VHH binders against BTB/POZ domain-containing protein 2 (btb2). Designs and how they scored, part 11

Target 1, 284 residues: BTB/POZ domain-containing protein 2 (btb2), of Schizosaccharomyces pombe (o74778)
Amino acid sequence: MSMNSSTEISQEPSIMKPVSSISSFVFNAGFLQGTFSDTTLIIKGETYHLHALFLGRSPVLLQKLIENNPKGDVHYTIEVETEDPYVTKESCLFVLSTLYCDSPRIPAEVNVCSVLAVSDLLGLDTLAFEASSLIEKSIRPETMESVIRFLDPNFEGLERLKMGMYPRFTSGLFNKAIQVMYNTLVSNWNTEYARLLCNLPFEVIKDLLESDKLTVGASSMARYKLANEIVKMRASFRKQNHIEGKGDESVVLAFDEGSRGIQLVHIAPGAESRRKIWKATSVR

## First folded at step 21 (VHH)

Design bb1 (from aa4 with S62D)
Fold by ESMFold2, fold request of step 23:
Structure bb1 (fold): chain B 284 residues (1-284), chain A 122 residues (1-122)
Amino acid sequence: as target 1 above (284 residues)
Amino acid sequence: DVQLVESGGGLVQAGGSLRLSCAASGFTFRDYGMYWGRQAPGKGREWVSGITYSGTNIAYADSVKGRFTISRDNAKNTLYLQMNNLKPEDTALYYCARDQGDIKESKAYDYWGQGTQVTVSS
């Protein structure tokens, strides 16, 4: 855990003030230069020459150091295996560098999603939470596609989207993304959100467009027209990219008490249907 | 000046419950994520639970998952930690902290409360 600590001393003054260069020396000589390194750490085939004392601040790396006692040379060799594409050399370097600092801060130039991935891998819960909090605050039309892809990089569908790839820290991000979309969909559906809407699961599109939280124009026909355009855009996308086996999607008008709504329907692969469906209980 | 003041700690038997509060002032509370940490005697700090500025993302350390519940009240500028089924290993000084807020902020700030003691007897 990368947190600052402090204690109160009432009786014993310091003989001298701590030298600020101790932190700078540790970072530059230790992390950057590898001076006196005692550990070879391997992550996704990349090698890092580091120090067991500092690596032990990661509970994951500490356990590996304990399990892999040095032989002969009193030198550790440990490996962390992962196929996670968000675990990159750049993100590993940043996250490992935080083990050499007292109060690391995530800078603007780093890929925060990759920081979360590495932090989760190494059991650095404070840093992972900080990353997830920054990702949540960054959710806007311009970033939405990147955030959604981060939650479901393999296009597994709604259940993955709801959890993300790092559920301890990502399980609320999708709900926040949907909240933002309710307020930004109408202005962005054919621009910033175009590709995103084509790749979202049908269940998500249905819930989004049928929701009372989404405001579309002054009439139910405005919502129907928008939903049809999105469904048409999704169908064109599947054709352009030769995506088959997903069946068809359509929009029907549906009515309930005091309201005119829509219903999005999915026609399973191999089923033939050209009929409209009227269903009052499905309208919202 | 940023101030975080914890309260609600005390002595409790194993299996018991406590509710911690963290009163925040000196900043716009609703714009920041918040978290709880703890420090057992002679040990380093351990992150316990965090809640993002909107309250939609909540995370827990594995050691407290299912027993502790974090929440926030933006109208009262207060962070809470409901602690159930307390165990002797939960004995620690509990403190609240503010997250970094915005990635574009150029200067790192870590703000901590003084903490509230929780002691769980076996």
Scores: ipSAE 0.548, ipTM 0.852, lowest interface PAE 2.3, mean pLDDT 84
Fold by ESMFold2, look of step 22:
Structure bb1 (fold): chain B 284 residues (1-284), chain A 122 residues (1-122)
Amino acid sequence: as target 1 above (284 residues)
Amino acid sequence: DVQLVESGGGLVQAGGSLRLSCAASGFTFRDYGMYWGRQAPGKGREWVSGITYSGTNIAYADSVKGRFTISRDNAKNTLYLQMNNLKPEDTALYYCARDQGDIKESKAYDYWGQGTQVTVSS
């Protein structure tokens, strides 16, 4: 909460400059050892013995501290309720510890997605933004499935993917993931992306494979072949996992697109009409 | 050495607009996310808006969403904040900051500018 700034220092002509040993003392005696803790904080059944002065740096916890002390008691008991599976004991411990530090850094030892979840829960917007920025920078073929699952853990579909579970901080991550896929799909479709492509909504697969931002060989036949292989892979996945009632997918050539056009089509369950060539545009 | 210099503040009537700039030097600007914060007199520091290194992920505090627009120009190493429909509660010292960058880097919040004052009269 209290931080050195040029404005605060310029208004105080004679003031002792802080040293790192004081910060280390506060962290060790306060956070780690719980000396003179005055607050019992409960998150998802886990109990933390902490200090209202530092917890008040969270706007969410500050409000709960204010609400929870109508008698003026010397001990606070507050609870934060959530069913979010990304809110874990390890991530809560890390995020709470940042309230005792001047310049927190997100280390590699904690799950950054879980840090975002806890930071959002506690209204720590700077830390949540920092976590989202690190997640974005980490998007690569080997991390793509975990990022997509974080955005849509319950497989709700395209609209959830576009927003993620913490929309203020995750709404841009899916677009970045798609940009990475345009440059990495051809080399990874049957390896790192195989399971991901089987689980993505048809609308996403269609937009990805039909896009002129995806470069596939020198001819429309290369794109057609790749799209057919992915459609076959998705169909095999549905059969292997006993997923029924989702209809069929196919790929057709779209000759009025020049030599490079294809169209992915979906035939809903129970449809009896003959297949037709349809053009579609992505929604944006 | 990392330097962040804010400009564009001033006095404006409620409902008016201002555009803030943050000139960055001493680091590779395009590799870092950037954000704006503000501090009203006698109050704590408030995060306002952030934009990631690629520009694809932009976030706003609820109090400014729909009124403020963050942007970046990597060719000029400059971060911007367009503030429209200003309200008296927007009165504060506005400053820019650099994010952590890489998971291996130290001190995500170690670089702040001096700030530029925005005053919104009723």
Scores: ipSAE 0.664, ipTM 0.885, lowest interface PAE 1.7, mean pLDDT 84
Fold by ESMFold2 at other seeds, look of step 21:
Structure bb1 (fold): chain B 284 residues (1-284), chain A 122 residues (1-122)
Amino acid sequence: as target 1 above (284 residues)
Amino acid sequence: DVQLVESGGGLVQAGGSLRLSCAASGFTFRDYGMYWGRQAPGKGREWVSGITYSGTNIAYADSVKGRFTISRDNAKNTLYLQMNNLKPEDTALYYCARDQGDIKESKAYDYWGQGTQVTVSS
């Protein structure tokens, strides 16, 4: 017998002509309909009837299949526990469906942040990176508050913002957000950014407004005015929302520090007397 | 049209280093995130490292973190992977890939190169 006989491969099959592609059958009959399912997967109380062969493309689910069914039972039952609010039924359905596809894409109607959360949970690093890339590309004034909340949903502060909730894939998003703010702050501080600026940690506001990367008019007085308006807006926000114990914020002119010309000062409650710090100046 | 060409692979002893390059053409390189994957014989593709279009967000698989460094040079349309302290389990065909780019993208195609072989002897 020969492996390369041309006569053998030229025979027209008389047995069957497929009605649809095998990839279409796998997705429709397998994922959508659960035909021949051998696995009950439970995520956050939701149940999915799926196939160990395809679930095994997730290293997290593969480990659970091996670990929880070492004897090779006929039917697998595995559970993934999480309290993550970004892990939703809709995002789980989408991410699990990608295990049944060769070249999945994240469509516009899906919540990309939730896709990142589920793909990170399931160890699907390519999909998680794709989601993080899409989130980064979406950063603009209109989306900034949403992205910042995704990074730090519990208002933990700067260290959480720098890493996000999924550090392997979100650690660079805050830096990108800050770069976008350098170019968009002046036009958006009292509109699209108003609520965001009131909720950002003081350290972030200070670094943003003192940075040489932020251009505010031709003089340090323009920057001083903007910084004072933002500080006043933050103070008014705290008063209106009954937020107490955050201390005072002020802006000081600092001519000996070059073009940025200001310094934002925060006096923590109880650590020292509440006072305004002044530098000597002839402009007043 | 989209073309990704990897180079820099070879045979290296355990503990050695290699630098992989990926030359990109046929698309606006600076507008896309890029990543490296690898495939050992008889195994599926494994994601290794990615860098977003701006370069501000970089991710690594846990198995290579601390040993591999991804970078990009938008002026040269080139993606790099510096691989240090190589281990026999790093033996694979290494390929670069372009990310999805736009959430409105209608085509569901992967773009990756043919790969460059890295073989690490003990």
Scores: ipSAE 0.694, ipTM 0.897, lowest interface PAE 1.5, mean pLDDT 84
Fold by ESMFold2, fold request of step 23:
Structure bb1 (fold): chain B 284 residues (1-284), chain A 122 residues (1-122)
Amino acid sequence: as target 1 above (284 residues)
Amino acid sequence: DVQLVESGGGLVQAGGSLRLSCAASGFTFRDYGMYWGRQAPGKGREWVSGITYSGTNIAYADSVKGRFTISRDNAKNTLYLQMNNLKPEDTALYYCARDQGDIKESKAYDYWGQGTQVTVSS
């Protein structure tokens, strides 16, 4: 019958409560099998047959779906272009599968760095943050080289290291890595850290070894000896790998009033060779 | 057993400031990254900002970058969000959440609080 226009009653719609069986159907039939897919998604040359409803949970993919308004056919074709080597088929599959889940977890079997890369590409900030948090917690002597490489895969130097390749989520990882190195350098410099220390920019080595946050031995000369061993190791590495034009490195003693320290010195390519020189400021 | 309780919301004029708190219990707070999300009426949830377990790595959504500051106090098991230069579009229910924590974590449940309302008037 017709409603009386003078009496209006505010009603909440009657909606079924979610059950676990619909979640299972969505993931298995939808994601795994592609049943009723309406979207062809192309990432880095790989094709995925998926559903606009779920892909729309990615703000990046949602914008592309909106821009690709079908006419006469409701099938979408969208593409995400990238040259990022961390964006892999395996990581794309995992990250896309999370769009079909309530509470995704990053399992130990996936490459977390690649999950971060794909999550950032697709604007999935929660998952990208979770990946960055897991990477940070994994920073140890055994993983340090791979983390540093992830931050600066093209050997750009200190500025890239500080930001990483996904600055919103990686900007703090280098600082954390340095904090770990302050506590682990002495016991790992010639083992787990050997190759890493040879490849780090001089500026990073200088800051690391000159810092009072690094504790080296009981004697004032222990830091000097360690720094010389590392400089020697770096020079040997350059010779073994035919790396030329980088100049020389040396370590000198540097005295502040009432304390003893070191200074790492870089001699630019083409400059005359420098000898090690002890420097004394004064004694109170 | 995990509990997250938000507070510090309220009504504020555009351009004003608020500081939100999230009191955490039922887990070892210092071992987990934490983040803030928000949900405007009739809208989906939006990730706002996150801070890793050590506090070393901090991230913000572009919409709040430069205006909001996340921080944590591990001694008090508390997460904070300082919100400055508030705009009407910041009006939402703000909730805190815990991240996965460990790669070996066997649970797949989201952990978030009930939220605290922030209303920004013109």
Scores: ipSAE 0.593, ipTM 0.864, lowest interface PAE 2.2, mean pLDDT 84

Design bb3 (from j3 with T28R)
Fold by ESMFold2, fold request of step 23:
Structure bb3 (fold): chain B 284 residues (1-284), chain A 122 residues (1-122)
Amino acid sequence: as target 1 above (284 residues)
Amino acid sequence: DVQLVESGGGLVQAGGSLRLSCAASGFRFSDYGMYWGRQAPGKGREWVSGITYSGTNIAYASSVKGRFTISRDNAKNTLYLQMNNLKPEDTALYYCARDQGDIKESKAYDYWGQGTQVTVSS
């Protein structure tokens, strides 16, 4: 009549699989309806009636709850200030809703760049990484301009592009974007990439067009013609939009160790009365 | 079945090093970003470091940046975490995880390994 119990068991993966009735109640009654809310959260002028228990899953919001622990009542009022244009009502709503879920996923309907921005703001590192991974996966000609703008929304230049606005999660996205451009520039320069190429810093255009990783036709003349078309397009864009102070750009034929066969030249803005005529012929 | 199996944990003195491995199976490893998390005794899970599917974008928690290095070998379906200058505060169960992959994926699953224990003594 004795019983023997085995103590060895294989443990399932450590993801949460809640009973749907409990999780559904928490999400609908709690998040959507605000039932029993104890916290007024203000982000960028928008108000959310939520629960400190769930908001505490955000390190940033937890710290604000601790700092603003109310005296004489049980209601919290906390505020997160930001001027970040990627922090939107829609993305805040989505990201806050993930605090009421076990294993959130970023759906196709949300702006992933904005999810990254809000996740970073609220210290939600897993979600921020998930967003950055999705952005990287999405880099292609039709998305390139929006990704580049997300990395450098204020046109600060190459160093901002290399880090992005959320360096912990966006460093490396520019390198991936450039890798994609090497394989897609020739087919897209005057279509999907036209506006992007007009707005990119000269340093980026120069590195892209001079790189031996870029293949343009069978000859250095094909690369020269493409580079010249892009330089003309950039100049026309600046004239059409009355952009001054950027100086002039040109392309010269050159042979060097990079096998690129061209050099892009930028004449910094200055007080010159006319363009210099240049024809180079040199033996080196 | 999606499966993630961590190894390489153990007992190490402060200042020491360990290299964790995560063997992945049951999915196309090269299509997914991967990350390491840890759970210290009596605490919730903490994200440690992530690496995207291509390896071009790498992120670290502030507490480990400069000491830990994440890497992946897509030919071996393996994720790594090189941990240097270990501190007692790094004591935790370390686990690897797969990201959601594509934005078009509609299933709300996360996949985690069982973890490997790292204990750092003074």
Scores: ipSAE 0.651, ipTM 0.881, lowest interface PAE 1.8, mean pLDDT 85
Fold by ESMFold2 at other seeds, look of step 22:
Structure bb3 (fold): chain B 284 residues (1-284), chain A 122 residues (1-122)
Amino acid sequence: as target 1 above (284 residues)
Amino acid sequence: DVQLVESGGGLVQAGGSLRLSCAASGFRFSDYGMYWGRQAPGKGREWVSGITYSGTNIAYASSVKGRFTISRDNAKNTLYLQMNNLKPEDTALYYCARDQGDIKESKAYDYWGQGTQVTVSS
């Protein structure tokens, strides 16, 4: 016997059903769970079980898939070799996951420099540009040392700093860093910038301290004193760390007609016997 | 509310030049990096060139470096692409795009213009 309870039963609440898509399925079942993976991808000894269809969105991986397609094999095995220390498991995982979705965002918890490195490795130019743009926005006293290290991780010097390790995407970052330093050096030279200034090439230190874009007090004497403190700090750093063979650095005052009011001088190892160093008289 | 409107496309002979413009509205243009992409018939989208919010960092695809120049005018909310020495393989729908912006900002979907057609005859 059937009871009619339609009028006495509360209407079921209207609830918005989740919107699902093929993209959501392929990300969760495919990328996260590895369902029906057909490709073993190896990057720096780490193994990823993924899908050729989605990996093919990377020009670099697509080429490797095409090259490594023997007629008899159903499963792909491809390897991307690199010694780049910025290519990490965490950054590879993030960047590979972007191949499984349409509109990736770089979240705050990933290392953006590493995202740039992996994106460049895999030929993902849009993501590499996005990463470089975020790095530029992040340049401030607290991050300056890490950005400079990213540009020149092997201490190669000024020409590497100007290009970075991924020149298509990093070649403007050093100039931006220098622009920020002009406005923040005086307040940060002995704190946030101390270690950075000790490790920068002399040419960079000279250009910073001699530049008319840097304002230090009202007189050339204020600039002279700051420059001497930085040169002294660099010398102490070399002594403390037993760094030899780099010669000496000094600061001299310039004449009134000389630009900038000071001149930083580097005496290469053994160069002292070729000429004597002299100081200019005060410009004021 | 975010709008990107491209203009300046057209038909040009190989070796010729065009200047594309992208008018932006609905967001603070000076806070975002911008880039150009293109889509040839039957092909996927290809990144062409980008310029960061300050203009200090500029990048180009290898296929266009030395021939194309990206620039921006933050006072006019406009992105530009000067295209010189055009080749038939440059034939595509050219669109401008906004980058992610601040790392804290949410992105609901891609912000692209509708594009402007560039056709380069042999």
Scores: ipSAE 0.663, ipTM 0.882, lowest interface PAE 1.7, mean pLDDT 84
Fold by ESMFold2 at other seeds, last read:
Structure bb3 (fold): chain B 284 residues (1-284), chain A 122 residues (1-122)
Amino acid sequence: as target 1 above (284 residues)
Amino acid sequence: DVQLVESGGGLVQAGGSLRLSCAASGFRFSDYGMYWGRQAPGKGREWVSGITYSGTNIAYASSVKGRFTISRDNAKNTLYLQMNNLKPEDTALYYCARDQGDIKESKAYDYWGQGTQVTVSS
């Protein structure tokens, strides 16, 4: 590789062009090489040797530079603390690099979810929106579990799913994911979606399977059978993983227009015991 | 050739309303997310609001949330910004932009027009 580079450098004018533009110098000498760096930036224990002038393009970093400038020298040491698992070294490097150029592009090689997390952390709203838009466009069966986990990494439930972890930029992603699932559930419920469906809150499963927007086969009985298979799969998952205290789920036939012939029912923990004691209530 | 033409700006008293439009051409509008930015006199550019290609995900800067409403009409290739309860600090040149659209896209940023001036008097 080096032998061809030495002998054929003149054949590739773009590669051999001297760095003469201010933008090329700033990115290459400044960001990539750290020439004349004046700031030590620490994010999640990783250290970056950068330039206050360019870091100041982040409103978050600018505030830290202003409030943490030590008297008697011009070297800055600033820290951004976070426990966010999506804030990674690789995505921090990419996002920080965008402060050194005018027209950043999110390349295919970076984790877009992590770009969103770092962009939000640093107050870079344009880049955060760009990342969210790319995530939305990427939603498909193969990515669905990853996207849902990104929205609710701690399994907090429906309210977190609706907002995501970065509500200004993620609050619409769950609805889009559900729209995709209406068109892809029947073909993927026991494959790409199997683990996801076992981990989704019951109320999401209920709304999904009862929805007019979901089409299952040619008959109302097909929907009933699919719903039972999914409920059975969820119950098996809870048993295999020793998950207790979540109660039981069942599917009943319902004869009204709003339910498309079925209704999913959640039996709260302990409700079976109350019925078996024969309190004065009816049971079907 | 990608073209974005903003219109609808003007002089408005505080508390008033304006609707901005962005006419898009030269690309398949329905494949891209769109956003508004603004630049106040003597200040840097500020992202204002964005809407994804499907319209499902909408975001606002905290300074405008509840007062501004972004929308799009894919049949007319037009992006809108309804601005209500305008304040003097909303005074700026407003411009629209399209997002990257495709993870393989080499340009993250397209041309915008001259923008449209919004001036809010006290």
Scores: ipSAE 0.651, ipTM 0.878, lowest interface PAE 1.8, mean pLDDT 84
Fold by ESMFold2, last read:
Structure bb3 (fold): chain B 284 residues (1-284), chain A 122 residues (1-122)
Amino acid sequence: as target 1 above (284 residues)
Amino acid sequence: DVQLVESGGGLVQAGGSLRLSCAASGFRFSDYGMYWGRQAPGKGREWVSGITYSGTNIAYASSVKGRFTISRDNAKNTLYLQMNNLKPEDTALYYCARDQGDIKESKAYDYWGQGTQVTVSS
């Protein structure tokens, strides 16, 4: 609960305490109805009729209000332009509505990834952190692909995955996703994770399957067989989707020091004119 | 009931250091992300830094990045803020807060502490 800021009255209250009523009134009359709006806000071509007093709680919008306040005119017109596909009308409405609330919560029916995107755009650090915390809490096999896609929506690779699209708030999410995969890969590799594993960069697949943190049964042979199934699945995906120029992948048994017992090997694009990489395997 | 108690504030010269603590009780600390905020004299409240429940995702306000370090000890139910190279602009009441938790969490209110005063002289 919020800290009590009211002075304690020594007798029974002689007036009503309308705090909850005022909050509802401000939200309904102000945000929903736009009563006495003084600002036209444009985000990504969408128009919102709102109030500078509340919009000023966003550092980004406050700066625009200060810089674009016309002299001799009592109406503000400000614009925020972005090409971010996660910035949607629905999430802008939700995030803007939080500026009219004292202690907003992110509800289950809203797209949390889009809330993070809009919150970052508008400089709403508390809400952006809340969104990132919810995303991290939600990481499980059923959500893994959508989280990874959110971190790297254009398949840019490992560097983007490690930072995400909003590095201040997403830089730790990939590491958490990998930690979850260590405990869930064996049960999900050919179901919930199938498409994800086909789209992940080779170096991520290599690190995941070679890691001592991954347990795949009683022996290196079990890990070897799983890794081969995943490599074959990735190769089939590339062939089915006409993805060329990525080279080939293979798995060898590794008798170097390390409890993982395997090594994933990538044959670089264009290396096919050289001899194929010699490999040692128990089953080729 | 949720309780958050800050400590470690005080008076310090510019360039100095302080370590703030936030003792949490009344909830499973390891299930929630935590953050620090501050309120300077004559200014509004400012989010300072946050750390997710597992400690793997950490964020800082641009004004404190590189100088402040947030951490948590889930075994001790304690949140920390190491504040180095303090500036007069860091003078504020510092408070800790719990995030909303799981999206299906039934509690509707933010939980935050009373705060601990940090004063940095020039």
Scores: ipSAE 0.622, ipTM 0.876, lowest interface PAE 2.0, mean pLDDT 85

